# VH-VL binders against q0aze0, part 412

Target 1, 268 residues: q0aze0
Amino acid sequence: MKIILVNNRFKENTEKKAQEIAGQLSALNVEVIIDNGLDEPYAGTVDFIMVLGGDGTMLRAARRYGQRAIPVLGVNMGTVGFLSNIEINELAEYLPLILREEYSLEARMMLEVAVFQQQSLLTRVFCLNELLLRSNSPRMLSFALEISGQKLEPYRGDGLIVSTTTGSTAYSLSAGGPIADPQLDAFIVTPVASHIINKRPLVVSPEREISLHLLEEREAIIGIDGQIKMDFGAENRVLIKRAPHPLLMVNLKAKPFFTSIDRSLQRQ
Key: E = the ipSAE of ESMFold2; O = the ipSAE of OpenDDE; V2 = 0.75 times the mean of E and O plus 0.25 times the DockQ between their complexes.

## First folded at step 19 (VH-VL)

Design KK85 (framework fv_bermekimab)
Fold by ESMFold2-Fast, scan of step 19:
Structure KK85 (fold): chain C 268 residues (1-268), chain A 123 residues (1-123), chain B 107 residues (1-107)
Amino acid sequence: as target 1 above (268 residues)
Amino acid sequence: QVQLVESGGGVVQPGRSLRLSCTASGFTFSSYGVHWVRQAPGKGLEWVAAISYEGSNKYYAESVKGRFTISRDNSKNILFLQMDSLRLEDTAVYYCAKDRIYYSKAFYGMDVWGQGTLVTFSS
Amino acid sequence: DIQMTQSPSSVSASVGDRVTITCRASQGIKSWLAWYQQKPGKAPKLLIYAAYHLQSGVPSRFSGSGSGSDFTLTISSLQPEDFATYYCQQDNYRPLTFGGGTKVEHK
């Protein structure tokens, strides 16, 4: 068995804990690769991915490995979030089940985001939560939203979010989007401070292709899962569609989505 | 230099066929939707047909539907308009035009136009 | 088909004049309207797209306004090179349709 341990190098305890867990797994005849985010993703075949951290670390793991159809387990290290399944102090209890493959998998849709400069592809990225288009100045944007060849009224405002159902509780929620059951496959399109009266979030089929471009030159930014940031101008275009593979999340312990929502909504 | 050049116009008799061509240069032809627009002598502009960048979606004005066929060859950077069952009302200068936005399934305005090719009828 | 009604059909103007051309769609087209300029014997040139966005290289004396069904093209101070025919065109619905044109001619 080969396992990737994904951790956040910028948290003081995570590299030490990753090394400790790697030692424990090696003692059980498991080959371990540690991914702290500094190097390119491990290119070899692996059987399991264990993410040590909060939601941010899971988002990075999904971007790096989510399209490879490998089970991914979120192990919480003290941060509150939606994407972890067990706590770090429970890992020893659940490790025998992991090694015997005694768990279920939950499929979570992902976005495929392609950003172009004129006709040239700048980057293709997969993400679990969302793409954000936003103004990078006090001036509002004017931009076109195209859904499977259909043009909506041009948007005027601070930006737009295109989210998965998993991302419905992230930036989309803060911008006024609906909370969606992550077992549903759908895109959620949420405007950010629209100047046009009654511009509402849209929930659309995951089979649709979404495109964005600016109608005038402005300083704008594309953000992906809150972790990738790129300049976006009038010569850029972004194409968004459902990624070929969902993220396969490991379920070892019941973590009801609606209970997590209630807890989050009580936050001060 | 971004350029479109039409050819294939000429003098025809009613009921005959003509094939118009439009050769593109100076841009990535395969990335853009392209249009045919005509203008009868002394009259206004009339949109005729368009084809998506990959060639799978074709659109026609009602006046030409069933008689005209739009197609493209992305390997040669050429747009075509096959005009069958020609009528006197088809007399016009025919322009090809490039849509503004690449890799789009919609249309956003025509920013580059050819010089046009004249289709007219003999007695 | 969406009918685009343009007015006036012609306007006589002098250099320095403000010229206003209107375009009315038979039903709502959102803001998906373009304006073109055509000089005699030449192909049309795109001036404005998506109602009010100026095409690169077009002088700032040209401006567009409107949404839904009623649109306006304004030339704030007419120059000698602006004597031409102007066309509106909707791209919200297929087939795409043009207005009948407005000829801006010398007084």
Scores: ipSAE 0.819, ipTM 0.918, lowest interface PAE 0.9, mean pLDDT 91

Design KK86 (framework fv_bermekimab)
Fold by ESMFold2-Fast, scan of step 19:
Structure KK86 (fold): chain C 268 residues (1-268), chain A 123 residues (1-123), chain B 107 residues (1-107)
Amino acid sequence: as target 1 above (268 residues)
Amino acid sequence: QVQLVESGGGVVQPGRSLRLSCTASGFTFSSYGVHWVRQAPGKGLEWVAAISYEGSNKYYAESVKGRFTISRDNSKNILFLQMDSLRLEDTAVYYCAKDRIYYSKAFYGMDVWGQGTLVTFSS
Amino acid sequence: DIQMTQSPSSVSASVGDRVTITCRASQGIKSWLAWYQQKPGKAPKLLIYAANHLQSGVPSRFSGSGSGSDFTLTISSLQPEDFATYYCQQDNYRPLTFGGGTKVEHK
């Protein structure tokens, strides 16, 4: 068995804990690769991915490894979030089940985001939560939203979010989007501070293709999962579709989605 | 230099066929939808047909549907309009035009136009 | 098919004048309207797309407005090179359709 341990190098004591866990796994004849974010993604074959951290660390793991159809387990290190399944102090209890492959998998859809400069592909990224288009200046944007070849009324405002159902509780929620059951596959399209009255979030089929481009030159950026940022201008175009593979999240412990929502809302 | 150049126009007899060509240069032809637009002498513009960037989707004005066929050869950067069963009402200068936005399934305005090629009938 | 009605069919104007051309769609086309300028013997030139967005290189004296079914092209201070025929065109529905044109002529 080969396992990747993904940790956040910026969290206190996370590197030490990752080394401790790696030692425990090695003692059980498990080959361990540590991904602390400093190197390129591990290119070899692996059987399991263990993410040590909060939702942000899981988002990074999903972008790096989510398309490989490998089970991914979120282990919470003390940060409240939606994407972890067990707490770090529970790992010893669940480790035998992990090694015997005695767990269930939950499939979470991902976005495939392709960003073009003129006609040339700049980047192709997979993400778990969302793509954000936003103004990077005090001036509002004017942009076109196209859904499977159909043009909506031009958008005017600070931006737009195209989210998965998993991302419904992330930035889309803050922008006024609906909370979606992550067992549903759908795109959620949420405007950011629209100047046009009655621009509501849209929930659309995951089989649709979504594209965005600016109708006039403005300083804008696109953000992916809140972790990747790049400049976006009138010569850029972004194409969004459902990624070929969902992220396979490990369920060792019942973590009801609606209980997680209640806990998060009580903190606000 | 972004250019579109039409060719193939001429004097024809009613009921005959004619094939127009439009050669593109200075941009990535295969990335854009392209249009045929005509203008009868002294009259206004009339949209005739369009083809998607990959060539799979074709659209026609009702007046030419069933008689004209639009096609493209992305390897040669050429747009075609095959005109069958020509009528006196088809007398016009035929322009090819590029749509503004690449890799789109919709149309957003025509930003580059050719000089046009004249189709007329002998009498 | 969407019918595009332009008015007036011609307008006589002098250099420095404000010129207004209107275009009406037979049904709602959102803001998906373009304006073109055509000089005699020349191909059309795109001026405005998506109702009110100025094409690169087009002088700021040209502006568009409107949404839904009623649209306007305005030339704030007519210049000698602006005497031409102007066309609106919708690209919300297929087939795409042009207005009948408005000729801006010398008084």
Scores: ipSAE 0.825, ipTM 0.922, lowest interface PAE 0.8, mean pLDDT 91

Design KK87 (framework fv_bermekimab; at its last fold request DockQ between E and O 0.92; V2 from the best seeds 0.85)
Fold by ESMFold2, fold request of step 21:
Structure KK87 (fold): chain C 268 residues (1-268), chain A 123 residues (1-123), chain B 107 residues (1-107)
Amino acid sequence: as target 1 above (268 residues)
Amino acid sequence: QVQLVESGGGVVQPGRSLRLSCTASGFTFSSYGVHWVRQAPGKGLEWVAAISYEGSNTYYAESVKGRFTISRDNSKNILFLQMDSLRLEDTAVYYCAKDRIYYSKAFYGMDVWGQGTLVTFSS
Amino acid sequence: DIQMTQSPSSVSASVGDRVTITCRASQGIKSWLAWYQQKPGKAPKLLIYAAKHLQSGVPSRFSGSGSGSDFTLTISSLQPEDFATYYCQQDNYRPLTFGGGTKVEHK
């Protein structure tokens, strides 16, 4: 059996804990690959991914491994979030179930984001929460939103967020978007400081294709899951669709989303 | 250097067919939607048809629907207009034009135009 | 189909004049309106897209405004090269539709 342990190298307690867990697994004849974010993603086949940390560490794991259809378990390291399933002090209790593959999976929609300069692909990224387009200057943006070949009224404001339902509790929420049940597949399109009175958040079918481009030259930024930043200008265009594969999140412990939602939001 | 050149216009008899071509150069033809627009002598512009960048969506003015067919060959950078059952009111200069936004199934303005090809009828 | 009505159909003007051309859609088209210039014997040229955004290479004396169903093109100080016919065109709905044109002529 081969497992990837994902941690954050800048959180000393997660690095120490990752080494301890790797030692325990190695003693059980399990091969362990540690991904602390420094090196390229492990390219070989693995059976399971364990994320040690908060929602940010899970976002990086999803971006690196989410398209490989590998079970991913979130292990909370003290800060309550939305993407962990068990606490670190419960890991020993659940480890036998992990090794016997006795768990269920919850599928979470991901975004496929393709960014172009003119007609040349610059990058393609898969992400769990959202794409943010925002101004990088004192000037507001003017930009076009196209949904499956249909043009909405041009946007004017600070920017726009296109999120998954999982991302509905992240930047989209702060910008006034709704909280969505993460078991739904949908895009949530949330304006950021729009000057257009009739611009409201939209909930959009996951079968739609979404695109964005600027209507005038301005300095803008694309942010992805709050962790990747790219410059964006008038010759750029971004295309967004549902990713081919969802993130497969492991359920070992019942974590009812609605029962705990207020506590999770207070700690976010 | 971005260029569109129409050809295939001429003098025909009513009720016959004619095929117009538009050859593109200096840009990635397959990334952009393209249009046909016509202008009768002494009259204004009339949009005729458009086709999406991959060729999957076609749109027509009501005046030509069922008689004209727009198509494209992205490997040869050519746009076509097959004009069947021609009528006297189809007399016009026919322009092809490129849409300004790449990889879009919507239309955002025609930023490059050809010089046109004339279709007229024998007396 | 969306009917596009331009006014006036012609304008007699002198170099230096401010010229305003209007365009009305038969129903709302958001801000998805383009303006084109055409000189005799030549192909049209895109001036403005999305109601107010100037196409590259178009002089700043041209400006556009409006949204919904009412739009204007303004030439702030007419130049000799601006004598031409101007067309509006909506691109919100298919089929796309042009206005009837406004000819700007030398007085």
Scores: ipSAE 0.766, ipTM 0.904, lowest interface PAE 1.1, mean pLDDT 91
Fold by ESMFold2-Fast, scan of step 19:
Structure KK87 (fold): chain C 268 residues (1-268), chain A 123 residues (1-123), chain B 107 residues (1-107)
Amino acid sequence: as target 1 above (268 residues)
Amino acid sequence: QVQLVESGGGVVQPGRSLRLSCTASGFTFSSYGVHWVRQAPGKGLEWVAAISYEGSNTYYAESVKGRFTISRDNSKNILFLQMDSLRLEDTAVYYCAKDRIYYSKAFYGMDVWGQGTLVTFSS
Amino acid sequence: DIQMTQSPSSVSASVGDRVTITCRASQGIKSWLAWYQQKPGKAPKLLIYAAKHLQSGVPSRFSGSGSGSDFTLTISSLQPEDFATYYCQQDNYRPLTFGGGTKVEHK
């Protein structure tokens, strides 16, 4: 059995826990690969991925390994979030079930994002939450949204979010998008401060292809899962489609989505 | 320099066939949709046909549907228009034109045009 | 097919004049309209795309406005090189369709 432990090397308590857990697993004849995010993803075959940290660490793990159809478990290290299943102090209790493969899997759709610069592929990234296009200056953007070859009325505003259903509770929510059951597969297209009356969020089939380009030169950026940031100009184009494989999230403990919403969206 | 150059026009008899070519240079031809647009002597512009950047989708004006065939050879940077069953009403200068946006399934304006090739009929 | 109606068919103008050309679509085409300039014996040149966006290298005296069914091309101060025929063209629906053209000629 080979397990990848994904952690953040710069968080002292997380790195020490990763080393501790690696030692315990090695004692049980489990081979452990530690991924602290600083090197290339491990290229070999693995049986399981354990993510030690908050939602941000899970988003990184999903980008690196989400397309490999390997079970991924989120272990919370004290940060509030939607993507962990158990707490670190519960790991010892659940470790026997992990090693015996006694758990269920939940499939979460991912985006495939391809960014071009003058017809050349600049980057291709898989992501769990969203692609954000936004203005990087006080001036609003004018841009074209194309869905499977159909042109919508040009958008004018601060930007646009193309989100998975998992991402519906991340930036899309802050921009006024709907909360979606992450077990549904759909794109959620949410405008950011649109200056056109009645531009609503769209819920679109995950079989469609979405593309974006600027209609005039502006200072803009694209953001992916809040972790990758790139300049975006009129010579750029971004293509978005459903990723070939969903992220396979491990469910060891009942964590109903609506209970998680109540916890995270408490209002005072 | 980005350019399109048409060839193959000439004098033809009604009912005959003619094949037009458009050679592209100075840009990545395979990344863009391309169009044929014609203009009869002293008349306005009329869109004739278009082909997607990969060549898998073709579109035609009703007046030429079933008679004309648009195709492309991305390895040679050439666009073709095969014109069958030619009629006097097909007399025009034929322009090829590049669509503005790469890797798109829609059309966003024609930013580069060839100088045209004349198709006319003998008396 | 979407019918594109331009008016006027021709306009006589002098250098320095403000010239306005209108284009009306038979159905709503959103903002998906382009404007082209054509000089005698030459290929058309793209001026404006998506109703209001100026193509790179086109002088700022050219401007476009409108959405839905009614569109306008304006030349704020006509220059000698602007005497030409102007065409609108919709790309919201296939087949793509052009207006009949407006000839801007010397008085």
Scores: ipSAE 0.831, ipTM 0.924, lowest interface PAE 0.8, mean pLDDT 91
Fold by OpenDDE, fold request of step 21:
Structure KK87 (fold): chain C 268 residues (1-268), chain A 123 residues (1-123), chain B 107 residues (1-107)
Amino acid sequence: as target 1 above (268 residues)
Amino acid sequence: QVQLVESGGGVVQPGRSLRLSCTASGFTFSSYGVHWVRQAPGKGLEWVAAISYEGSNTYYAESVKGRFTISRDNSKNILFLQMDSLRLEDTAVYYCAKDRIYYSKAFYGMDVWGQGTLVTFSS
Amino acid sequence: DIQMTQSPSSVSASVGDRVTITCRASQGIKSWLAWYQQKPGKAPKLLIYAAKHLQSGVPSRFSGSGSGSDFTLTISSLQPEDFATYYCQQDNYRPLTFGGGTKVEHK
């Protein structure tokens, strides 16, 4: 068995724990790769991914490995979030199950985000939570939203979020988006400070494609999962669709989503 | 320089067929939806047809539906308008135009136009 | 089909004048309206897209406004080169449809 331990190099506690766990796993004849984000994603085949930390680390792991159909376990290390399944102090208890592959999987839809400039692909990213378009200045953006070739009324505001249902409890929520069942596949399109008061978010079929482009020459940025940032201008276009593969999240411990919503949101 | 150049216009008899061409240069033709727009002498503009950048979707004005066929060869940067069963009311300058936005199945305005090619009729 | 009613059909104006052209759609087209300028013997030129956004290279004296069904093109101070015919065009629905045009002539 080969396992990737994903942690955050900027959090010393997760680094130390990763090393510790790596040692334990090695003693059990498990091959371990530690990914703290410093290097490129491991290109080799692996059987399991263990994410040590919080939601942010999970998002990074998802972007790096989510398209490889590898079970991903979130191990919470003192953070509050929605993407961890067990606590770090529970790992020892569940480790035998992991090694025996005795766990269930929950498929979570991811976004495929393609950013273009003058018909050239700048980047293609798969992400678990959301794509954000926002102004890079105090001025509002004017941009076009297209869904499966259908044009909506031009948006004017600070920006727009296109999120998965998983991402519904992330930035989309802060922007007034609905809380969505993570077991549902859908896009959530949430305006950010729209000039239209009470502009409602959209729930869009995962079968549709979404595109955004600016209608004016303004400086904007694209944000992905709150971790990737890139400039976005008048010549750029972003295309969003359902990723071809979902993230396979490991369920070792029952964690009812709706029961935990209030608790999780209050702690954020 | 972005350019569209129409050709194929001329004098034709009613009921006959004519094929117009529009050659694109200076931009990635295959990335844009393109249109045919016509203008009868002394009259206004009339949208005729459009085709998506991939060529998979075509759209027609009711006045030409069933008679005209829009197509494109992206490998050659050429747009076509096959006009069958031509009528006197089809007399016009025919313009080709590109859509403003690339990789879109929707339309966002026509930012580049050709010079047009004239189609007229003889007895 | 969406009918675009453009008014006036013609307007006589002098250099320096403020010129206003209106376009009304038979039903709501959101903001997906474009304005074109056409000079005799020439192809149309895009001036405004999405109702109010100025196409690159177009002088700032041109402006567009409106949403839904009523739209306006304004030339704040008419210049000699602005004498032409102007057309509105909706692309919210297929088929795309043009207004009847407005000829801006010398007074």
Scores: ipSAE 0.894, ipTM 0.952, lowest interface PAE 0.5, mean pLDDT 95
ESMFold2, look of step 20: ipSAE 0.746; ipTM 0.895
ESMFold2 (binder alone), look of step 20: mean pLDDT 93; pTM 0.954
OpenDDE, look of step 20: ipSAE 0.888; ipTM 0.946
ESMFold2, fold request of step 21: ipSAE 0.737, 0.764; ipTM 0.891, 0.902
ESMFold2 (binder alone), fold request of step 21: mean pLDDT 93, 93, 93; pTM 0.953, 0.955, 0.954
OpenDDE, fold request of step 21: ipSAE 0.892, 0.890; ipTM 0.950, 0.949

